# Designs tried in a protein design chat: VH-VL binders against q5qx64. Part 32

Target 1, 184 residues: q5qx64
Amino acid sequence: MESESHWLWLFNTESGKLSVKLSDTDVFDTPYKPSQLVNIHFNEQMMDIEDATTFQIVSETLEAYPADKMPCAPQNAALNATAWCRFGRPQMPQSWHFQKSDISEWPLERRLCELNSGFDQGLFLILDTDDEFATCLLLSEGMQLSAIKSLRQYHVIKVTLNRLLPATVDLALSAQSNWGQQLA
Short names: E, the ipSAE of ESMFold2; O, the ipSAE of OpenDDE; V2, 0.75 times the mean of E and O plus 0.25 times the DockQ between their complexes.

## First folded at step 17 (VH-VL; framework fv_lacutamab)

Design m3 (at its last look DockQ between E and O 0.68; V2 from the best seeds 0.00; counts 0 for: pae E 4.2 > 2)
Fold by ESMFold2, look of step 17:
Structure m3 (fold): chain C 184 residues (1-184), chain A 122 residues (1-122), chain B 107 residues (1-107)
Amino acid sequence: as target 1 above (184 residues)
Amino acid sequence: QIQLVQSGSELKKPGASVKVSCKASGYTFTDYYMQWVRQAPGQGLEWIGWINTKTGKPKYAEDFKGRFVFSLDTSVSTAYLQISSLKAEDTAVYFCARSGYRSSGKYAMDYWGQGTTVTVSS
Amino acid sequence: DIQMTQSPSFLSASVGDRVTITCRASQDISRYLAWYQQKPGQPPKLLIYAASILQSGVPDRFSGSGSGTDYTLTISSLQAEDVAVYYCQQYYSTPLTFGGGTKVEIK
């Protein structure tokens, strides 16, 4: 019995805050500034079926991982991912913050990655890929990019594929599978 | 009006080559992947692969690596499928179809060419 | 590779009947599934993407549902013009793969 969300997008034109009204008493605020957003011509707007589908896919993707291995609630990541997919301004790549790898292609089904700045390594949800770039949403609490610059949780960065690393949580699950196969 | 217009049907002998064209109109060519699908007589649909129209980078299904080559001419919004060393088993209708990137919100093949019949016989 | 098993392969129904076609993936495809309609001598036409989203211009008697490995296409009231072969297709991972097709005819 699957049902669509009846949630509402809210936009406060004075503060520039994009939010989701989940119920009469519960509002989820996104962290995005107005300069990061496009296509907002409303104070209140119903989520459509594509929004609901994005939310469901991201929620289900993240819920498949052990909760103690995730740095965030899947629903919070899914709400922010949905907001960015709908209203996020197209980005220029910012690959220079991250160390290169030898990866030249990335499987479509691999939805998590890690990026390494040389100061820190963060876990990201991949919102979109093509054969050049990945658009990545930070799941970790925060990530130091340089001596003086950090990326905040749920913020989005675009990088070339040769910056992507396999997520540690995916490698750990594969290693567990290999151990189990040896025992069989 | 979004259209994909393919080149005409071809009759070939085994060992020959064929080049099928797919000319796009009514949209920005480099915003969408171009997919190639074949359908042998009386059979279902079989994915050959795709090409990224921005980069020209192809991806082929394993059974089609080697003899099947995708290419582009972005100046005329045209994608090509070339098949070398033709075999009788290559007899099929070949379709081009566009698909969006994940960021476009559409990942399925939303517009198709009319198909090009390639017949390979002695 | 992800195998798509489609059933039935052939279906005969009367105008006005509710028709259901099923498609099972060999692994979870996370709703990355499309349905196509192909009439004789024509290219396939996209009906549904993302398992349940109706393509613009497609009559709302068509609907899709499912998640995980199991998906369905429903025609709520079959019309004469719906005679075609219907294909499912996953786009979760490469290679992209199609079901074997379901031929729908009018009794």
Scores: ipSAE 0.366, ipTM 0.782, lowest interface PAE 4.2, mean pLDDT 89
Fold by OpenDDE, look of step 17:
Structure m3 (fold): chain C 184 residues (1-184), chain A 122 residues (1-122), chain B 107 residues (1-107)
Amino acid sequence: as target 1 above (184 residues)
Amino acid sequence: QIQLVQSGSELKKPGASVKVSCKASGYTFTDYYMQWVRQAPGQGLEWIGWINTKTGKPKYAEDFKGRFVFSLDTSVSTAYLQISSLKAEDTAVYFCARSGYRSSGKYAMDYWGQGTTVTVSS
Amino acid sequence: DIQMTQSPSFLSASVGDRVTITCRASQDISRYLAWYQQKPGQPPKLLIYAASILQSGVPDRFSGSGSGTDYTLTISSLQAEDVAVYYCQQYYSTPLTFGGGTKVEIK
């Protein structure tokens, strides 16, 4: 893979697609609509160091998990996450879709979470958090919110912290670590 | 230009209280967290905590819970640190600092106050 | 808590020298690391954030690298004005923690 510093943002006004040109032969299409994006008044733009760094951080974060436990390729998720961080339109909270958790404070180090709609439960990457809200990127292939509404993979949603659940994959890793320490 | 201006030096006796102010200018005060860091004489930097300037919600390091209290006056873009029951070991320079903007640097401190020296002596 | 260990604690070099300061975290901090410069009688100044992004206005002789637990601040050509104490800081998790500092002097 070429250096992130050589990657290009591409926006096609006709198709409304935001893409990342990774190489002369490799272009990654994001699933985001123009209505979900801001500052897309370009055809081609170099990815900046902050974007590249975001990509690296997210990629490394996701690659730390066993591949068989992740519902997506880390690179794809990282590219979409980077795209959203760069061009994503701020979202209004939509917490009502999800069941409440017992969480009142979310640790900074937890980058993954799960949300339960009552119809489905999905794995999310946390893109941003404050004391009230989390902006989450769906990593699961899809998630049903209601009988008539579903989220597609890499959809971004903002929710209150009290909707966040610990990610199952994190719990499993923690359990393994604790077990290993107890045996050592 | 972005500036954080802190209140002047303080000399206090043990058991007393002090309130340090940090006035922000040049940016939207409520868009950034305000961090508090102290530095004892000849020592390194120690994180005290932060306050969400929008919600007023503070977060303290464990060692600073109780006697250290963050507060705000958003009408004048000012953050406050109050220390009660002062001890000799509280003698230090106290800094306020703005957190970064971007997510990857959100809690990096990009602008600092000049520092406030608090001396606790009997 | 995440412990940040800096090395060396003291560094003396000549003007024009390449200077390297290392910071090691007690666990993976995923590049959530900042470098600060503090001159005598002044507050710290942000140099680098996200491990490798140069803060605006900082000379390009400063650079940051690293991932996982190991990070490096490099001054490609040390200048007289670079005499200061340098600190690394992680913001991966709370509490935010700083390294012990590296005092850089000119020979």
Scores: ipSAE 0.862, ipTM 0.936, lowest interface PAE 0.6, mean pLDDT 94
ESMFold2 (binder alone), look of step 17: mean pLDDT 93; pTM 0.952

Design m4 (at its last look DockQ between E and O 0.82; V2 from the best seeds 0.81)
Fold by ESMFold2, look of step 17:
Structure m4 (fold): chain C 184 residues (1-184), chain A 122 residues (1-122), chain B 107 residues (1-107)
Amino acid sequence: as target 1 above (184 residues)
Amino acid sequence: QIQLVQSGSELKKPGASVKVSCKASGYTFTDYYMQWVRQAPGQGLEWIGWINPKTGKPKYAEDFKGRFVFSLDTSVSTAYLQISSLKAEDTAVYFCARSGYRWFGKYAMDYWGQGTTVTVSS
Amino acid sequence: DIQMTQSPSFLSASVGDRVTITCRASQDISRYLAWYQQKPGQPPKLLIYAASILQSGVPDRFSGSGSGTDYTLTISSLQAEDVAVYYCQQYYSTPLTFGGGTKVEIK
């Protein structure tokens, strides 16, 4: 199905609010501040095939996990990931919020990670990574970064690779597969 | 406007070395990874690896670690593939290709060089 | 390593025919798939990335679809200039791997 072909980007030029119109009565608000977004020059625009593809990739990635292991509905994460990929402004790294790990390389196929601020540990979707940085979208409902600063769900942060931790949900799935080997 | 131009054909004996160049134009060279792919005569495509021009850090497929070395000269927007201790099995067309088009297209190869034929014969 | 299996290896069709080429991955690649066209003596040319997104400048008779392990390239109306070998490629994980190719000819 191509349900995404019926969705519209909405942008309020006075408030700077970016939203998705899902139906005549359903509007999904993104949490992004105007300062985090590129200049947007429309009030309303149809999603295109690139938006639909991003939505499907993220939805399918997260739907591969049991729903009770995910801190969010995959559709909500996918809508925000699509919005960020389309309209998000490049981020400055903010690695100092997070404790270091021993990771210096990150496998492409590992699309989830966790970060630990010393106050909280959150689950993230990796939107982009290279040999220095990862751009991460928070899936957990919130994450305290410091005594006075928190990261809200679906907000995006950029960090050096040596802050990334393996996602607990991925470690749990590996343990499940080892159960069958143990019985044999 | 984006273009990758490779050096010309090479005829080599086993044990020799070759250095293939790939000159980029029409874009900011350091913003996009450069990939290397080979194609043996009558065969399909085989990924050799990539290099990040911003950091100079390479990644090689396992079968190509050792004799295959990527390098750069960013002052002339050029990537290089050097192959030492050439074997007959290295006979192929060698391509450079740019990656990094979009978020979920990042490692698709959107622009390719014309290819450099390297022939290794006894 | 992820193996990519293309089918068919060879096809012959008339101008105007609808052509489909399939590509199967040995594991889920989550739409991290590209399609390339290669004419004799030329480099590959990117047609489609992310399974379904048409590269700029590619004719709209080309389309891609699929998810999971099964992907399809479709040429809605084959043209004479479409004679080439077509390759799929996954970029879900390293090493990046290609299908064996599908040679398309005009009858």
Scores: ipSAE 0.721, ipTM 0.883, lowest interface PAE 1.5, mean pLDDT 91
Fold by OpenDDE, look of step 17:
Structure m4 (fold): chain C 184 residues (1-184), chain A 122 residues (1-122), chain B 107 residues (1-107)
Amino acid sequence: as target 1 above (184 residues)
Amino acid sequence: QIQLVQSGSELKKPGASVKVSCKASGYTFTDYYMQWVRQAPGQGLEWIGWINPKTGKPKYAEDFKGRFVFSLDTSVSTAYLQISSLKAEDTAVYFCARSGYRWFGKYAMDYWGQGTTVTVSS
Amino acid sequence: DIQMTQSPSFLSASVGDRVTITCRASQDISRYLAWYQQKPGQPPKLLIYAASILQSGVPDRFSGSGSGTDYTLTISSLQAEDVAVYYCQQYYSTPLTFGGGTKVEIK
């Protein structure tokens, strides 16, 4: 993996693209539109230590899961998550798209969740939580919200906690750990 | 500048109650969690819990549930910790602290009150 | 609960020495770790958050590193004003927990 210390944020005012320059030959494009972003009044700027650290945390979080169980490459998800954390516009809650869960309090250590729209269920990375809301980044390739509306991969949505479901991948890991303990 | 100013030292008898205040200034009070940490004499730091000033919802460590109660007066940007049925083991310095970061640094405590000494003695 | 184990509990070094304090978590805390400095009669002061980010205003002789369960606070050149007790703290999960502290003194 490339050193984060030399990565650059790129914003093209003409194309409206926010990108990360990883090297002279490697540029990563985020899917975010200018309307979804704030503080993008630059052409080029260095990533700071917070950005780099965010990337590391997210990457390591996602890499802890089996690759075959993840619908995305950890690096891509981490880059988009970092981009959103840095430039993402605060979102209004859109909980009405999703079915209610039995969750009243979300454990801090659960960094992944699933949301069910009634049409589809998607895997999300939780970027931020409080006692009311979760800001979630879609990791799945897409998610159908209704007959006419869908989310694209890495879309960020804010929902109430009572919409969050435990991630299937977490449940599987916990089950494996319990089995290991029983065998020990 | 950001400041957390706590109320003065307290001397109480066992069974009594105490209410410690923490007045915040220099920032939007409701935008940051208020943490409570205590430190017994010569001991380390112990997390009591936090309260979200925006919603008023508290979270307590298990050992502090019941006798420890967080409250707020947002009109004066003040958080309170009330301890009831005081015990000798409650003798400690109590700190309020702001959790001052977004995202993955959210619960790091960047600003602290000066501490309030609560002494419980018969 | 996540237990945080600091080592050593006590450290005596000379001015200018390189000082290292270790903190081990009972489980992976994914860099959700902070370091605090507490001088006598004062509240703790945040030095490092997210394992390696230096808090604004903190001298650059302080640095943090680590991942998973093992973390380190380093003072590249110990100064007289660095005499204090240092604490690590995880905020990976609740309850938030602190290490036992490391008392740093000057010889």
Scores: ipSAE 0.884, ipTM 0.942, lowest interface PAE 0.6, mean pLDDT 94
ESMFold2 (binder alone), look of step 17: mean pLDDT 93; pTM 0.954

Design m5 (at its last look DockQ between E and O 0.80; V2 from the best seeds 0.81)
Fold by ESMFold2, look of step 17:
Structure m5 (fold): chain C 184 residues (1-184), chain A 122 residues (1-122), chain B 107 residues (1-107)
Amino acid sequence: as target 1 above (184 residues)
Amino acid sequence: QIQLVQSGSELKKPGASVKVSCKASGYTFTDYYMQWVRQAPGQGLEWIGWINTKTGKPKYAEDFKGRFVFSLDTSVSTAYLQISSLKAEDTAVYFCARSGYKWFGKYAMDYWGQGTTVTVSS
Amino acid sequence: DIQMTQSPSFLSASVGDRVTITCRASQDISRYLAWYQQKPGQPPKLLIYAASILQSGVPDRFSGSGSGTDYTLTISSLQAEDVAVYYCQQYYSTPLTFGGGTKVEIK
């Protein structure tokens, strides 16, 4: 019961690496630097039910999309989202990297978005949103933000709502969802 | 330690107005949305809406737009629900409730006020 | 709008019984579900959020499970103090909506 699916947070003080021990032979490394993290004063720490629930929600959200439409494995995104929700340092907004959109409100159920830097357009998972800001985790492989700055996959950025674009994958799936038009 | 204390019960005539207060203590008021829920006598719970306590921007359920107005006085950590043009069907207990934790627990209601009974009668 | 259907509306059980209450959403709500307990004469109290996470201070005889459209609140061993009406509530999308409630009584 206690050890059936036993995952541990690992923090290596020498390398500064936050990881998840999935099994004795399988360790998942997060890409976050110590400067991006808080509450990392441990070597090993048991995941709790809140961590497991975060993983389940993100995994299931992303698994609802066709695999060929997703730029990453849902489980990898879910592990990194769980790590960020637990240990991520609060973000200041960095909206200036992104072009403005026509959005002034964002539906709570829209869990994906895209952002456009003028150099790239990337797909993001929304970890949190309110009437001012969205906290977004990059799902795309990488995203150039300016001539000299890039955002790496699974890194998190906070923006005002008027930077959000509807995700292309949601628009395509909405167009295919045609459940009121059958006559037999 | 976290408490939401609401104003006392109200008896009103149809067409009158009422303003229910909800005073928060034990936490930073502007860090959490305040939600409003009502419960008609012998009935279930009905969501009225919420207000962002930092910006003052409200969100109302469709049936409550117009006569139901949320407001704030952040200097005393207090949220208000004002109901104008009261009708008999507005008779209910009105609760304020704080939104829950960040991330995937947000918008669950983790702390509730004691409720304010509003009775609208002839 | 997402409709939440609770079942049963009423149940009567003995102290020590295992009690199960179900909640069905009209669409997938991705575990964005809370359970509340409302004892007579009191405001609702949060028991569970995110379908399965127990709120601080809630006895561990309460548990929640489910995914998609179907969710369950379980009381492993009913106690006298558990006499209440139980409500589920989705917060997947606005408007937030509650189930109709389940009244639990002791035989």
Scores: ipSAE 0.731, ipTM 0.880, lowest interface PAE 1.5, mean pLDDT 91
Fold by OpenDDE, look of step 17:
Structure m5 (fold): chain C 184 residues (1-184), chain A 122 residues (1-122), chain B 107 residues (1-107)
Amino acid sequence: as target 1 above (184 residues)
Amino acid sequence: QIQLVQSGSELKKPGASVKVSCKASGYTFTDYYMQWVRQAPGQGLEWIGWINTKTGKPKYAEDFKGRFVFSLDTSVSTAYLQISSLKAEDTAVYFCARSGYKWFGKYAMDYWGQGTTVTVSS
Amino acid sequence: DIQMTQSPSFLSASVGDRVTITCRASQDISRYLAWYQQKPGQPPKLLIYAASILQSGVPDRFSGSGSGTDYTLTISSLQAEDVAVYYCQQYYSTPLTFGGGTKVEIK
């Protein structure tokens, strides 16, 4: 993993792109529009320790899963998650797109969830949660919400907790761990 | 400046009830969770639970469910801990503490009250 | 519940010494760890959160490191005012749990 100590936030006012300069030759573009962002009144600024820490936590969280079970590269997801945590505009809940679950309380340790729109089901990273809402970042390669509306990968959406589903990848890991314990 | 000021020491008999207050100032009360932690004499820290100051929804550790009740008076930026049916083992210093920073630090407690000593003795 | 094990439980060192306190979680807590300092008769004070972020106003002689299950608090140069009990705390999952504490004294 590349050192985060010298990474830079880049915002291009002309193109409206928020990017991360990882090195002299490596720039990562986030998919976020200026309208989705706040505090972007800069051209270049260093990532701070909170940004770096966010990146590390998210990266490590995602890297704990088998690569073949993840629909995205952990580094890309972590960069976008870090970008949103730093610059993302607070979202209004859009729970109506998703089917209700039986969840009334969401465990803190579950950093992944799935949402079902009735048209599609997507894997999300939870960026923030409280006793009412979860802010979720889409990890799947798109998600259809309706016949005419879809989400792009790394889109951030806020929903009520009763829309959250356990992530399939978590269920699989739990099952494996239980089997391991039974065999031990 | 941010401050959490708790109510004074309490001396109670077994079976009695006590209500500890924690008044917050210097920040928006409803933007942060209020945590409750206790410390028995000469012992370590023990998490009791938290309350969402915006919604009023509490979360209790399993060992504290039932006799421990969190409440709020947002009009005066005050959180309360009520303990009923007090036992000798409830003797401790009780702390309120603010948390609610960013996701990776949301439940780290950055500001603490001075503590309230609750002594339960016959 | 996640158990937090601190070591050592007691530490005596000289002013200027490098001091290291370790905290081990019973499972991976993904850097959701805080360090607190508690001086006699005072409430705990947050030193570090997210395993390595120094809380504002805390001297830079304090540092935190670690990942997974193993974490470390380091005081690069122990000062007289650092006499206290130090606690680690995980907030990866509920219930939130603290380590048993490390009492640091000056020789």
Scores: ipSAE 0.882, ipTM 0.941, lowest interface PAE 0.6, mean pLDDT 94
ESMFold2 (binder alone), look of step 17: mean pLDDT 93; pTM 0.953

Design m6 (at its last look DockQ between E and O 0.86; V2 from the best seeds 0.82)
Fold by OpenDDE, look of step 17:
Structure m6 (fold): chain C 184 residues (1-184), chain A 122 residues (1-122), chain B 107 residues (1-107)
Amino acid sequence: as target 1 above (184 residues)
Amino acid sequence: QIQLVQSGSELKKPGASVKVSCKASGYTFTDYYMQWVRQAPGQGLEWIGWINTKTGKPKYAEDFKGRFVFSLDTSVSTAYLQISSLKAEDTAVYFCARSGYRWFGKYTMDYWGQGTTVTVSS
Amino acid sequence: DIQMTQSPSFLSASVGDRVTITCRASQDISRYLAWYQQKPGQPPKLLIYAASILQSGVPDRFSGSGSGTDYTLTISSLQAEDVAVYYCQQYYSTPLTFGGGTKVEIK
């Protein structure tokens, strides 16, 4: 994992791009449009300790999973998650795109979830939750919502908790742990 | 400035009920969860639960389900903790605390009330 | 439930000393760890959250580190006003749980 020290937020007003300058030669572009962002009235600003910490937490969270089971690079996901946490515009719920689950309460420790649109199922990172809603960042390489609408990777969507499904990768890990305990 | 002001000390007998108030000021009351923590004499901190100040939905630790009830009066930015069927072991200082709001810090407790001493004695 | 174990339970040091308090979680809590300071007769005060972020208004002599299950609170130069009980708290999962506390005194 790269050091987040001296990383810079970059916003280009002409192109409307929000980027992270990781080094003199390495710039990461987020996929977010200006309309999706707030407090972007800058050209360059240093990442603060909260941003850096957000990046670390998300990176470590995602790196805990086998790489072959993750549809994204943890660093890229973490950078986009950090960007959204810093600059993301609060979203209106769009739960109607997704099938209902049997979930009435979402455990705090579950940072991943899946959503099913009836057309597709995607893996999401939960950025924020309360007793009503979850703000989710798409980790999968796109997700079809309807015949004419799709989400791009790292799109952020807000949904009611009763749309959340347990992540398959979490279920697999739990199964492995239980098996290990039974053998012990 | 942000402040949480709690009601005064209470002396109760076993079996009685008590209602502790926590009045918030200096911020939008409904934007932050309210946490409740107790501390028995000479002991550590124990989390009781939290309440969503916007929706009124509470979450209790398992050991506190039943006799402990959170409530709100949003018109006066006040949270309440009611304890019924008081026991001697309920003797403690009870704190309300505002939850943080920042990403990945939501369930920290950044501002605290001064505490309310509840003494249960026969 | 996640158990938080603090060590030591008691610490006596001199003014100016470097003080370290350890908190161990019964499982990985992914840096969802806060540190509180409680002075006698006062409510707890948030010092650090997310394992290493210093709360606004807290002196720079306080710092937090750690990941996984092991975390530390460090006071680089202990001051007289730092006499207190310190608590770690995990907010990785509910129920939220606190460490047993570390009482810090001045020699």
Scores: ipSAE 0.879, ipTM 0.941, lowest interface PAE 0.6, mean pLDDT 94
Fold by ESMFold2, look of step 17:
Parts: C-alpha cells; sequence; structure tokens
Structure m6 (fold): chain C 184 residues (1-184), chain A 122 residues (1-122), chain B 107 residues (1-107)
C-alpha cells in the first residue's frame, strides 16, 4: 500500500540476517544465508529507485497471473527478488539436479519457467537469462532435488537453458487464448 | 574508461562486401554482449542483432539474416560485422553498442561506438 | 514484433520549458524500456533504462515514467545542450525495436 520509497533494508551484521522494514510494525525477513549474500556493511539503508523498480517489475509480472495459479503472494516474491538482485552472490550453475530438455534458446519475454528434478517440479521466476544460463528464483513452497536435498521457496539456482520447461500457467493462458477461434 | 572504437568509413559498389570492426577497451569484453544497430541517412535506429562475446553465438533480426554476419576476435577484444552482396539500401551508419550488464538493464545499449559510415553506390 | 510509436515527431520549446515525449508499445512491455539521446553527428547516448532509472552521469532534469504500453520521457527544464533526437526502445522481446524519434529544438 505504501510507497517503496519508505522501505528500509535492515541488516544484522552479527547474524547476517537481511530484512525489509515495511512500516514501524511490519518487517519482512528474507530467507538468504550470509554465505549467499555479498558483504553488507550497513545496519539500515533506504531502498533506492533501482530497488523500487525491481519490486514493481516483479510484482506486475506476477500480478498478471490469476492468484489461484500462483504458489505465492506476488509482493513476497518481489521483495525477495529485489533482495537477491541487490545483495545476492554470483552463482555457479547447478544443472545436474534437473532433467534435460531439448531447449537451446529461451524467449526473453518468458519470465516464468519450471524445473523438474525427477523428485519434484517447481515454478520459478527467471531473474536473468542469456543464451547459455538462466538464474531462477523458486516460487513454489519448496522443491525436493534429491532424496536428501531440497530447495526452499525464494532461493535462487542457476541452470543451463536445456533444463527449462515452459511454465504450466503460461501454457494454460495460451490455450485459453486459442479456445475462442476453434481452429483445427 | 569504457570505449568502443570502430573502423573507418567505407565506400563500396553494389555486390561488394564490407567488414566493420569494433574494438572494446576498459572492461572485460566477454562479460557483455555486443549489439549492432544501423541508421540510414536521415532515418531512425534499427536493431541488427547481437553476439554473445563469450560463446560467439549470434542473434539476428529477421530482415538481416543471411548477408549480415557477426564475428569476434576475443584475443583483441574486437567484434566484427560483415555485410556481403551489398545493396544501395545498405547505405547507413553502423554502430556497435555494449549490452547492459545486469538484471533489468540487460540488453539496453549503455556504451556506443562512434559509428562507421558505409556508402553503397554505383 | 513490438511496434514503438513515438510522439511528437518534432517539437520546439524555449529554454526552461518542461518537455514531454511519449512512446506507446503495441503490447505490454513491463517497463523494459530505454530512452536514448542522439546529437547531430554523434552516436546515441543512454539516458533512462527500465522506464525510470537514470543512467549514471545523466542530469536529473531527465526523468522517465510509465508502465504497460505507455511511457513518457520528461525534461523538467530544457537546456540549450538538450537539442537532439530522442528515441525510445523496448527490450522486452526480440527483435529489439526503437521508436521513430522525436527531434527537440530551441525556439
Amino acid sequence: as target 1 above (184 residues)
Amino acid sequence: QIQLVQSGSELKKPGASVKVSCKASGYTFTDYYMQWVRQAPGQGLEWIGWINTKTGKPKYAEDFKGRFVFSLDTSVSTAYLQISSLKAEDTAVYFCARSGYRWFGKYTMDYWGQGTTVTVSS
Amino acid sequence: DIQMTQSPSFLSASVGDRVTITCRASQDISRYLAWYQQKPGQPPKLLIYAASILQSGVPDRFSGSGSGTDYTLTISSLQAEDVAVYYCQQYYSTPLTFGGGTKVEIK
């Protein structure tokens, strides 16, 4: 409800906990460990225009989908995406957790994807993509990667493009668009 | 200091070929795509495509597939645009431009070469 | 392909005037929009990216706004050195496409 210009980054330099102060009574904790974040040297810092823009782009992207098709509140995903874009460490690819597809190219306008570990299939927001890799933020509430390893909601993983699957929600929207024409 | 320096202007006849160079300095060449844009005399800007400077994989706008070929020499931080079978309508200023680095600035064109004028006339 | 319609094609204003240039995309581009300034005989210069973020070194009299299909570049107080052609550009989808340009002159 309130402008992003009132929001503050909070960082506990002893514990390494990164949070967003949304109001005097409302603090949003990010799930990122200190090892996943760059070195942060403040206790409190105002969000800038770049942070606000990131939040708005992600919020608007996810709000374009029906709420019952999304596993998370768009605002929560947007706060975590903003935190990761600002403070997340560069990542090495970890494609071996996921089954391969035949994709060698990914359209820029596709901002959602799914990944399949063989144990689970999760919905992700694409934060960045090029002709080799995608950096993906988990929107699903959790995703089993192996018998003993899981990826938590809003955590970020980098994969080669040949692991990406079209998001089911995007396929459903395409099907709805074509139903009125009855072509075939 | 980030700089893109392009090769000099070219005067060509129809059917000839031209190769424009774009030498980058002041940054890690392979961390940023190189984009190519042309501007015909008195006209606006038209995207030709880009090349991934790490992998060498190009992407071309549909109207430029075929005669327009991007290439690289990463050892000297240089990108190239080669145009074959030149036509009069290829007369334009050709710019290289560095793609933006991160997130929601990626694929913008944050630094530009000075431009190379290619004139095709009989 | 996403078409970018820019208006006006030409404007003339006095030093100190507020100038507004508009750009409409043929579909929602989700703020993936850049603005460039091109002075005669020079390459374009990036002013604004992500619809609203000023590129480093750009004076704060330039600002950008908009969402969806409709975007605006504003020069709050026109200066003599702002005489140029201004282009919008979407980078939401390939091919990347530019508006037709707006030539800004001093009266």
Scores: ipSAE 0.745, ipTM 0.885, lowest interface PAE 1.4, mean pLDDT 91
ESMFold2 (binder alone), look of step 17: mean pLDDT 94; pTM 0.958

